Miniprotein binders against q56419. Designs and how they scored, part 60

Target 1, 326 residues: q56419
Amino acid sequence: MEGRTLEEVQEEVFKRHGVLVPKKELEDLAKALEEAGLLLTEKVEARLKEEEEKLKRERPMRLAGLSYPEGEREARAFLEAFRASYPGEGEEARVLLMPHLEPSRVPEVYGAALAALEKTPPPERIYLVGVAHRPLKEKAAALPVPFQTPFGPALPDLPALQALDALLPFELFNTPLAFREEHSLELPLFFLKGRFPEARVLPLLVARRSPELGEALKVVLRDFPGLLVLAVDLSHVGPRFGDTPLTRTLAEEARRRDLGFLERLAEGEPEAALAFLGANPTRIDGVEVVASLLPLLRERKGKVLAHRLDLEAPTLSAVGAGTLVL

## First folded at step 22 (miniprotein)

Design v_4
Fold by ESMFold2, last read:
Order: C-alpha cells, then sequence, then structure tokens
Structure v_4 (fold): chain B 326 residues (1-326), chain A 107 residues (1-107)
C-alpha cells in the first residue's frame, strides 16, 4: 500500500521482528530454562510453596542490606540523609507520587517525598500502589499481611482491604508470590513507615490498568480516609530498555515526557497526562497505575516538587523519577 | 549429585537476584547475581554438563549486557553459542544470536 515491493515489506517485517527488549528477553529465557528443567526443579517448587505460605502471614524485608540498612538506628540516619538531599520545603499531600527506583540513584527525589510527608497530617492509613514486576493472576492484587521494615512492621488495614476486595469483580488477594521480591512497595514503604510509624497500609499492585480498582478505591477512601501513594517511576530509555544508546535528543525527549506527564497530573488532568504520552515511547512506568486511578486524580491540583532523569553511564541508559503532590 | 543440587540452588538464587537488580535499577544486586552465576558455571564445567554450561553462559551474557559491560557480554554469548551449536541446544542458540546481533547494533 505504501508503494513498496513485496521484498521490501518482507525485509521490514523481519527487521522489526526480533528486536531485543531486555526485560522480555530475561523473562523469556527464564521461561525456556524452566521448560528445560534447569530453573524449576522439585526442590525449587517446594521452596516456593513454603515461601508462599510464609507470605500469607508476613512479608519479610528483601532489600535490607542491599538498598537500605537493616538496623533501626542506621535506617533512621539513612532517612535523615535522604531528607537532607532535598533542601526545600514540601507541601501537604492528599495524593503523593514518588519513585520506586533504587533510592541511592535519586536521593533528592525521595527527599522531596519526605519533605511532603512533613507537611502532611499523619494518616490513619496509606494506600500504597506499586507496579507489579511479576505476573499477577488478576489486573491488581494486595497482600493483607504485615510488611517488615527496620522501623517495625507496617500493619495491614484489614477492614479497608476487605472493603476493597468486596467491591472488585475479582479476588484482590490473588498472587502472594508476586509480593516476595516487589521493590515498588518495599522501597517507598521504607520512607513512608519511617515517617508515619503508626499508619496502617494497603499494599496494592497494578499489573494492568483496572478502572474497577479506581472506582472501588474512591468508595473505600470515603469510608477509610488516608494517604494515597502512587509508587511509580517515569521514563526508561536506552539499551537496557531496548533503545539505541542514550543521546542528547533521547534524554531531552525523556525529560520532556516525564515533566509533561507530571505537570498535567498536577493540573488535575490525568486523562490529558496519559494522552500526552501517546504510545509511551519513553516507557513511563506509571501509566498503568495512573490509568487505574483516574477517579482519584481528576480535578486534584498540586505541584511537582522534584524530578531527575538519572543516567546509567555504563549502559548508556536512563531512568526518570519524580515527586508530585496533589 | 550434591554439586548438581548446589548448581540448581545457585542458578535459581542468581536469577532471582538478577531480576531484582534489573527491576530496581540496582547494579550491585546484579553483580551479586553474576558472582553466583560464575559459581554455577564452574560446577557445570566440573560435572561435564554442556546444557547447564551453555545456559549459564548465555545468562551471564544477558547479565553483563544489562550492567553495560558489553565486551564481557559478547565474550559469554560467543562461548554459549559455540557450545550450543555443537550440542544442538536450540534455545541457547536463539538467545545468544539475538544478543550478539543487538551488541553489534550497539557498536
Amino acid sequence: as target 1 above (326 residues)
Amino acid sequence: TEEEERFEELFVEAWELLFLGYDSGNPEIMRQAIELFKEALEIAKRTGDPEREAAVLVTLALAYYNLGDWEEARKYAREALRIAEEKGIEYVIRYARRLLKRLKELG
């Protein structure tokens, strides 16, 4: 149709087919290894079953000693250092968007979140909405158990979680193993629990956009008021994400898309924020969460407190992170 | 058999760390995964298991790719491909070739 020969079309199909997408490549290789019997043995299955049973009672720290200190005193000092990385004042948040990227990469962005929490009345509960990095059985999931932190266990808000489950067209408590390694909850929770030690938590994951989740949360938040936290990252660009090496142009586009997305959210226009991204060519991580939570984001105005597009020099790649209060 | 059971434990733990480091954007976690993959590789060599050896090699190649050490990634991918072509391990051939093609594009 475009005036191309059959050979040209066939060549373009072959060129487009087989582009390496590194995350998918890792996932597909792991699956092939499981099918080959190298990654899913009887001993591994028994261990996973045991871990799943433990996750029905509590979620242990996975990243202590890797991303943050395990001891409470050291963890408190760590929090203080992060707050100091952002020298400004925060603003009160009814909704907080913060990253889940490795904290040492974007300390002032996490510091801005802490600054916002300083201006926020201690909530009775926190609705913590992360991005599922492992498959869920449904569009979204929760794990209604204590999450261990250096500041003590973050206790689940069981009545609010049960109310949420009752409003959904699917079982909310559906994939415990997906929480085992989920840094998008654990890393933000470290900061949230450190600042609000008495708040209960609704630890929620989104795998695919769920308008039902947003509508249900709107109802639950009326009866169980609290702080809504979107724990999401922004652009992912460069070879680690399937692109060419980072150029000035790609970095400028990623920054523009990050800030344009955040600014439209700050204007209370989440549909416009999503539309601004189009096909999401810089792979902003927050799209599925924002798309799920539209009823909670509409008409809420606020401010972008911080943003960084953090460079990964060895991979010629970058990841964006931001802090937004609504 | 004890070394083969140790291989399985190392390989699974290393994969878990690899995903965790990749997803969180923490390269030190990915380096820890690589150390475990290297231990698993030595076991696969000692036990004379070419599929295990090739599987670890292509996995190391992907791990180094995602750390940005693309010379190491090429090295491990080529070795994985050599073994996999010799032994007919088709999935390793596909992944190694795809990675090498990508690395050539990156130049």
Scores: ipSAE 0.897, ipTM 0.961, lowest interface PAE 0.7, mean pLDDT 92
Fold by OpenDDE base, fold request of step 23:
Structure v_4 (fold): chain B 326 residues (1-326), chain A 107 residues (1-107)
Amino acid sequence: as target 1 above (326 residues)
Amino acid sequence: TEEEERFEELFVEAWELLFLGYDSGNPEIMRQAIELFKEALEIAKRTGDPEREAAVLVTLALAYYNLGDWEEARKYAREALRIAEEKGIEYVIRYARRLLKRLKELG
């Protein structure tokens, strides 16, 4: 439409049509069903309590056999295939931004991450920061237990986690159930564990921007050096996310937002990256993570290795994914 | 009853899968959720519980919407709405109507 910004059009569409935000609709319906006594029964509550107690010991695989192979041999072949899907060479990473989208949708983007990891000396520990897709009690959380993978358990770095907790104004070890099925940690961890089997892990989730987290991590990283991994997706556009069907204009805007965000990060200007997004009309997933980690991203220059806006054809929707090395 | 317990088990598991599939962007997981919802639907029909039936139907409609199967989404939403209007199930009525409106906009 001549003369209006995409934002204005989207706002108008939202205002006029009360666009069904599918995630919110799912959440609202689930809540209504819970209130009707159809989802949260005493039995379900008891199960959840048991699962929460189990999460004090370990986090089992949830996506094995769904998103990646359960068996180690098959998992190694899977990793190799993903690496092969990216024809380029990687670069050494101190900070790696990679996706957490279903791997089969963006194989070359994960391949680029693997390429970067090939050029990265094995870290003693990995700070893995994902996106909370479930509510957290606090702005951020950690789960200080082994995460199961086809390559064996990813063991937590308890000393580093404790040091981080001590520097935060809130309890870091909160909302263990939010980790139970969190794919934003599980999916990248598969690739990370496969490449660095001996690295300890700090599995972190961000629900809302926490400047305190970035400042605390900056201090912790001095005493506990390691690889920082941001497991984030980029734009989410189309009917699955409350937009109209994907058009050339919408796709171009999503790509512009994604690449503009990544490029500014690659220049060591994370504040500029956030500012560039404004109200985030294409719903870049990783904004709260980046906003939380500003002290760790400033002045670090790097390179965008891969980007894809993956079309989900049946829903006429698309999700952006990228790999960035700093 | 055993059937009611089975319904609840299926329904909860299916919802967990639905969220997981939605969030991860894996349509196969959402399809698995749909299969469990269909099993739950059959139980609701056998037990003669119109609220459970309407609840599953509107959920199926939403699941199919998220798979881009607009035809099936419309079908299930209409059926959910019918039952819900007959029985006065307000929350299902609201959701079914909103979904049908959205589906109409999508063509």
Scores: ipSAE 0.865, ipTM 0.953, lowest interface PAE 0.6, mean pLDDT 93
Fold by OpenDDE base, last read:
Structure v_4 (fold): chain B 326 residues (1-326), chain A 107 residues (1-107)
Amino acid sequence: as target 1 above (326 residues)
Amino acid sequence: TEEEERFEELFVEAWELLFLGYDSGNPEIMRQAIELFKEALEIAKRTGDPEREAAVLVTLALAYYNLGDWEEARKYAREALRIAEEKGIEYVIRYARRLLKRLKELG
């Protein structure tokens, strides 16, 4: 519509349609089915309890054979192919922002991350901060167990995790079931473990902005140095996310928001990056993660290595992804 | 019954896959969910449980919507609505109507 802001269009869509089939519609239907006794049966509850008990020992692969190969040899070939999809060279990263979107949708963005990792000395530990796609009991959580990968288990850094827990005003080790299928950790971890097989990992999820997390991590990083990885996606636009079908105008706005966000982060101005998004009308995924990690992102200059707004043609929707080094 | 237990297993597993596919942006995972929902649907039909049938149908409609298959989404939503209206399944009626409204706007 000529002359209306994206926000006005979205508001109109929201007002007119009242029912966006966003994730909320899935959640609401699931809840209704649960209330009807169709999803949470005694048997399902028993299974979930068993899975929760298992998660005290290890986090199994969920996306092996779906998003990446299960076999180690095939997994290595997969890594090489993704690296090859990015024609450039990487830079050394102290902080790496990378996607968690289905890898096949944005191969060159993951390739850029791999390129950066090639220029990064092997860290002793990786602070992997993902986005909670399931509710957490607290603003953030960690799962202090081995995460299975085709390259072997990614082992937790228990001392660093314990140090972090001690500095937080809430229990860090909460909501283990939220990690069971969380792709925002599993997908990045595949690439990270493949590149740094000996690095220990701190798998962290953020549901809501936690300034306490950033301050605590800043302290922990002094005693437990490592690579900080933000596993976040960018804009989500189109019918799957409650918008009209993707148009040139909508795509341009999504790109503007994505790049404006990443560029301000690259300049060491994370507060400016958040302020630039305002109400976040294109639904950049990583805002709560960035808002939680402000103390670690301030004054760090870096470079945007890659960006893509990937069209899902059948749904006329698109998701933004980027790779940033600091 | 064994069939009811199988339905529950399939339906939950399919919903887990649906969320996983939706969140990760992997349509193949959502297609796998759809296959499990279809199996669950056949069980619901055989057992003569209209609530389970309507529940699966509206879920299939939503799954197909998320794949961009508007035609199949409409088909399943209409069938869900028909059964739900006949049997007084209010939550399915509400969801099916909302989905059909959205699908009309996209068409």
Scores: ipSAE 0.866, ipTM 0.953, lowest interface PAE 0.6, mean pLDDT 93
Fold by OpenDDE base, fold request of step 23:
Structure v_4 (fold): chain B 326 residues (1-326), chain A 107 residues (1-107)
Amino acid sequence: as target 1 above (326 residues)
Amino acid sequence: TEEEERFEELFVEAWELLFLGYDSGNPEIMRQAIELFKEALEIAKRTGDPEREAAVLVTLALAYYNLGDWEEARKYAREALRIAEEKGIEYVIRYARRLLKRLKELG
């Protein structure tokens, strides 16, 4: 077996033994059920149409009472508890990379994000870029409506959103239903709204890498300055993601990939960060977001504040999360 | 029928929760999905619709797999496979067999 790196062998082993890509299996089964007429009926379609019309006015909370408290008082206490879980001090952020994983799994990582926000002057607007976990009609999308939070609605920056739309070769305001339950926006927005109650928001989703988005945002940021937030997770390893049960070797590889990615971003080398991942065998979630935002990440130096590879013991699987300031 | 409509409503909502729980990494949301799937399963059993029954069973198997309850996943996958083979529901047969193969590898 002459000349293959341990990494290449591991990648091949992972590819071969990844008998089930669970996300794909979920998607394929859902599609098969749809084709069989079991998921999409006329009534369901009518409901979805109604929900789509409602999304023209506001995006309601989906995860209130599930991932965070619905009540404002309880939500503030929740936010403070997360901040307390990180013992360190933050740094001022112009760009913040933070997770969108279930907050209870990685409290100190969210705490690190909050610590950074404490050192950040309140921005006029927040460019919140999440990962589309549902299909988009285009590579990226925005929803130009208020997002409900326990702290009141996060209001859209319509002028900045319109400026962005005008610079993109596709319609930015597409696939509103993809935003309905998108946790990659809702979860970070909870913390952001809690700390910056007066900031306008540009809620953006990336499904596939869009270099055009980064170039357009670079122009828009000149006229509409604000905080850029990348809401992304890192490695996904173990049986829930098609791998064998988590081993020391697999965990070390996941950590190596996560930290190597974050460190290169912290050095202002986002292209090197992407190149370092190669085929992305540990399934870092934020790759398409970073690839879309290269013009905004280049030459920006920063610091990794936190990282965790969180074990989900019942599934013997783990998800990486990190907080980076630039 | 009203029961078929209720089945579809439950099944869609449960699938939405399943995706949400899977993607967010929140097992409690997936557990909520499972409860709705179980309600849908009871409707399918009561109405005597083997396709809906097999569809829910294989979905439950996949949901339990994602919770790490491999014993329950095997149970539901086997039952899904049985019904699907009896009735010639090919897509369920394929999914149930793949899932059972994966579950066998996990011990």
Scores: ipSAE 0.866, ipTM 0.953, lowest interface PAE 0.6, mean pLDDT 93

Design v_4
Fold by OpenDDE base, last read:
Structure v_4 (fold): chain B 326 residues (1-326), chain A 107 residues (1-107)
Amino acid sequence: as target 1 above (326 residues)
Amino acid sequence: TEEEERFEELFVEAWELLFLGYDSGNPEIMRQAIELFKEALEIAKRTGDPEREAAVLVTLALAYYNLGDWEEARKYAREALRIAEEKGIEYVIRYARRLLKRLKELG
């Protein structure tokens, strides 16, 4: 319509049609089924309780055989193939922003991350910050147990995790079940463990922006130095996310927002990156993570190594992914 | 019964896969969820439980929607709606109607 901003159109569509946020529709239906007694049975509850108890000891692979190979030999070949998909060279990373999208959708973006890791001295520990796709009891959480990978278990850095917990105004070790199937940790961890087999890991999830997390991590990093990894995706546009089918205009806007966000991060201006997104109409998922880690991102200059807006053709939807080194 | 327990196991596992596939952006995982939902559907039909049947049907409709299979989504949504209206299953009626409305806007 002549003269209306994309935002105004989206707002109007939202108001008039109730943007079927497909995620919300899934959640609402699941909730309705639970209320009807069709999902959460006594047996299911007992299973979940058992799984929660097991999560006190280890986090098993969930996506082995689905997103990556289960066997170590095959997993190594998988890593090499992804690295090969990125023709460029990496740069040393102190901070790495990488995707958590299904790897097969954006192989060269993961390849760029691997290229950066090749130029990075092996860290003693990796602070892996993902996005909570399930609700957390607190703004952020950690799971202080070994995460299984095809390359062996990624062991937690318990001293560093404890130091972090002590500096936070909330209990860090909350909502263990949120980690059970969280791909935003599992997928990047595959690549990280494959390249740095001896590094300990701090698996962190962010549900809501927590400035306290960034300040606490800044202190912890002094005593416990390591690689900071932001496992985040970028724009989510199209019918799977409540929009109309992907158009040239929508794709251009998604790319503009993705690149504008990443470029400002590369200049060491994370506040400007967040401000650039405004209401985040293309639904960059990494916003809450970046907002939580501002103290660690300020004044760090870096480089965008890769970006892709990947079309999922059957759903006419697209997801943005990028690799940034700071 | 053993069949009811199997239904519940399948239905929950399928929903877990559906969320995992949706969030990770892996359509193959969502397809696996659909296969489990179809098994659950057959159990619901055999046991003669129209509420479970309608619940699975509307879920299948939503799963196919998320795969971009609008035709199958419409088919399952219509069938869910039919059974739900016949049996007075209000929450399924609401969801099926909303989904059909969205599908009409896309097609």
Scores: ipSAE 0.866, ipTM 0.953, lowest interface PAE 0.6, mean pLDDT 93
Fold by OpenDDE base, last read:
Structure v_4 (fold): chain B 326 residues (1-326), chain A 107 residues (1-107)
Amino acid sequence: as target 1 above (326 residues)
Amino acid sequence: TEEEERFEELFVEAWELLFLGYDSGNPEIMRQAIELFKEALEIAKRTGDPEREAAVLVTLALAYYNLGDWEEARKYAREALRIAEEKGIEYVIRYARRLLKRLKELG
C-alpha cells in the first residue's frame, strides 16, 4: 500500500477541493471589504494616522489582560508560574529561539526559555527578532521606541539600531503600524523584560528572508554585544491552516519537521535545517527569520530544551513551539 | 450617520481582533471579535443596509470557522449567501459559497 506522502495528500486536497488557505481567506475577504468601502473609511484612516504618529513615541501593550496580566505583581506571578511549568534546568544562551504563540497554549516551552534566561548573564541589549504577521514595506523592519510591558518600558537601543540601519540597503525604520499589534514581539518581550529589566531592546520584524539583515547584525553584534532572540513558532497543521484534521500521521510529521529543524539548528547547521524543511509542508513559521540570520546561527552548537505540538481541539489543528539555546 | 460611523468603528476593531486572535492562536481574542461583529450586525440590520449585513455575516461565518464552531459558521454563511444572492453582492456570494464548501468537507 504505497502510502501517499503527506505532501501528496495535501496536494490532492488542494487540487481537488480548493482548500481554503485560512489566513489568505481572511486577508482576501478583508481586502474585498476594503474595496467595498466597508473597512477603510476616512475616519479609520485618520485614526491609523494618529496611531502611527503615537508609535513614534511608544508602542503600547496590546495583549495586556488578554495573554498576560497588566499589573506588575500579577505579571511576576505569571512569569513564575510559567517557569514552574518547565521541570528542567536551563543553559546559558547566546542565541535563544522561543515561541510567540499564545503563552497559555505552550507554558512549558516558555518555561524552558525562562530557565535558559536564568542561566544567562543579564545582557546589555536584546536583539528580538519576530515574525511579521502584517505586510512590511521592506523585508525587515524595526521600531525604535519604548515597548510598554507590565515591568515598565522596554527601551530601545538607539545606537545599535542606528548602526544596523546604516548597514542595511533599505530603510530599517519602516512600516511602524506593523508593530502596533505584533504579538511575535510583545509576547516574548514580556518574558524577556521580566527577567532582564535593565536590558535595552532592538525590536525587529522579518517578513521575508533578508540575508542582508544577518550580515548586518553580525557586524553590529561585534560592536554592540547582546542576546539574540528568535521569536518564532514551528509547524501549523490542521483545518485552521488548510489541512485535514490532525491525525497521528500528521502530528508525527509535524513533530518530525519541528524537531528535525531545531536539532539541525542545535548542531550549528542552519542551512541544513532550512533544507530539511524543503517546501515546508507543515508551515514552520520561523523559516524566514532563520533564513535571515544564517550568519549568526552557523557553527553555534546548542540544545533543544523543549518542544510541544499544541492541539487546538475545537479546530482539530495544532501549532508547534520550541525552545532552543545556542 | 452616527450609526454608520459606529458600524465602521466596530467592524474595523473586530477585524483587528480577529487577525490578532488568529495569528496569536488565542481563541478568546477571536471570541471578542465575534462580539463586536455581532454588535455591528445589529447596526446593519437597523440601518437596513444589506451589503453591510451580508459582509458582517460572512465575516462571522469565517470567524466561527476559525474557532471550530462549524455549525455556527454554516449558519452565518448560509444567511450571508441568502442576502448576498438576493441583493447581487458578488464578493460575499463567492466567499460564502467557498466557505460552505469547505465546511461541507469538514463534516
Scores: ipSAE 0.865, ipTM 0.953, lowest interface PAE 0.6, mean pLDDT 93
Fold by ESMFold2, fold request of step 23:
Structure v_4 (fold): chain B 326 residues (1-326), chain A 107 residues (1-107)
Amino acid sequence: as target 1 above (326 residues)
Amino acid sequence: TEEEERFEELFVEAWELLFLGYDSGNPEIMRQAIELFKEALEIAKRTGDPEREAAVLVTLALAYYNLGDWEEARKYAREALRIAEEKGIEYVIRYARRLLKRLKELG
C-alpha cells in the first residue's frame, strides 16, 4: 500500500478492530454494576454530593504517598532527583508539552520538563491543560479553587478563569467531581508548583476537542500572559490497550508516531501533526488537547527535549511520553 | 447490615483506585485496589450473596488482566463464570466470557 508494508497495514487493522478494549471494559463493567445497585447506592450518592461541595473550596492531594511524597522536604528531594535524571540543558518555553504518566516510569522525560522550566522566567500564571479521564458535562472544564501540593496550595487565577468562562459557549465550571482524581493535572502540577511556587494556575481539562476553548484561550492569554502547559501522554500500545502483545515492529511504529507527532508540533504545524496520526492507530493521548488548542500552537517553533516509549513487561504493553518546548 | 455497608464502602473505594491506577499507569495503585477487592470478596462470601461475590470475582479478573497476571485473571474469571451461570447473573457471564476469550487469544 502507499508507502506502508503489508505487515504495517495488517497490524493497523488488527489494532483498530481488536475485540476487547480494556478501558472500555472497565467503564462498561462499572456501569453494569451501578445498574445492578452495587456501585451507586444511596450512601454513595450522598458521599459524592458531599465531595462535590468540598471541591468547590479546594482540591486536596489524591496521589501523595502514591506517586510522590507528601512531606515538603521529601517532595523537594524527589523533584531534584527527577531533574538529575535528565543531564541535558533545557530551553525557554512559552508552551510546554509534558507527560501525565506515572513519573517513576519516565524520570528523564519529567527531568527534561524541569530543565525547560529552569530556562523559563517565572510566569504570573500557568495554563495547565490536562485530559479528562472522567466524563465532563461539557467538552472542557475548569475548577477555580486551590489545588493542594506538598509545596503549598497552587492558587487559581480567578480573573483569568472568569474571563475564559465568559468567552465560552458553555459553563466552564461544570463538573467538580471530575477533578477529584484527575492525575493529568495533579502529576504535572507537582513539578510546576515545585519550580514556580508563586505562579497562579488555570487547571483545565479537555474531554473532547473544543475549538472554542482554543479561540477563547488565545484572547485570554493576551490580557493574562503566562505559561501554557499541555499535560498529555503519547502512544498507548499492547494488550492493556486492546492490542496484540507488543512486538518490535509495533514498538517501532509507536516511537515513529510519537516522534513524528512531536516533530510536527515543534515545526509549528499542529494540523499536520494531527493529520500525520490519521486514525491514531497507536492511541496518542494528546490529540484532543492539541486539536482544541490549534490557535495557540500554530507557527510556534521549538524542540523535542526527550521521549521514551516505556515498556510494561508484565502486560506486553507500552506508553509513550515526551517533552516538547515551543 | 454493618458488613453490607463495609462491602459497599470497600467495593467503591477499590473501583476508584482501580481506575486511578489504570489511568495513571501506576501498577502499585492497582495492586492496592486488588487488596480492597479481596476484602470485599471475603465479606460477600461470609454474607452469602452470590451476585456480590461474582461481581467482585469478575472485577478481580479484569484487574489482574490489566496488571499482566493473566493466570490469576483466568482463575478469577472462571470462578466468576461458574457462580454467574448457576445463578443467572447475565452481566457477569458476559464480562467473564469475554475476558476468558481474550485470555485464550493471548495464550
Scores: ipSAE 0.915, ipTM 0.966, lowest interface PAE 0.6, mean pLDDT 92
Fold by ESMFold2, fold request of step 23:
Structure v_4 (fold): chain B 326 residues (1-326), chain A 107 residues (1-107)
Amino acid sequence: as target 1 above (326 residues)
Amino acid sequence: TEEEERFEELFVEAWELLFLGYDSGNPEIMRQAIELFKEALEIAKRTGDPEREAAVLVTLALAYYNLGDWEEARKYAREALRIAEEKGIEYVIRYARRLLKRLKELG
């Protein structure tokens, strides 16, 4: 900084970091606006505290009327349309990997999940593991409250959640606000609750690899058996994710990464699946969840039922989604 | 004032929708966010608040970028930059310039 103005230093940093990473750019701009007093006023802070207290009682629908219908009749028809988008038959799942991408973009992938659920005996509970899109205070979190759906509330399995919390080296119930808009739980839950209306739910988020979570879940599942659901997306490529415009070569690479990852999981080889991704150059969304849950995935063989790399023509980008049963 | 309070409510709600649409991959939600940002922009113009106006403009530019409407993104980024350079709003200058450079690279 010696002999240079703040402006000169800022310009050097700007020149060096001129590569736009869109998610980071949005986050950083929002933070700058909060610091400028435009997004985080005293009234907004009071609203957020009120919302946090509400989330300790129940989690309301956020995406009703946006991603799925609010009314039960329309929601049932919506489910049936998605099932019809996958004309094949499923297989029984002890573990189900399904997407959390906007359902209308990958209808046959969600349809494949429904087909698997048709072959799956109704579980007493569902361990629903999503990807945290907001920061968590710990590596993982849960919200032990009813999640509202068009099919009625998905009730929490409180004994199983309390057992899980007791086995972890951190408080599991740690970041209620992170659940307020978390689509990686809400979108899969719509399909799961619609098919298994009596199942209780453990709504779980992973922010960062937690081997402790996987070990604890292995113990809890022994005493509280149920369906394990990994609600994760696959590759994210193109300008919306910081890449060059999508080419046939980049799309082929993304498909290869997606399918290679899923196929290795289907062989019961989750460590090999993670190693196959290397530095994860196509930004497969599910890596932290898989890495956390290794003890539950090892030696479980199964089948990839569906995959789509969904192309976004306007953004020259794509997102991958898949359905895997183990 | 009543208009300033309305701006704050719109701007926060629009940002929440923008993140939700971006993260879920739902462009219709991002378009709804844009509708609210445009309403907030009109308030910023009526109240004569150049920082609020520039902030909404650069946010609209990023929103349109993420929808793939890159001509609209250029338009809003240039307008944000013009105001921000005139008024010395440094963070808007930084974000608008970075986005315009990216858009030039895309064609």
Scores: ipSAE 0.908, ipTM 0.964, lowest interface PAE 0.6, mean pLDDT 92

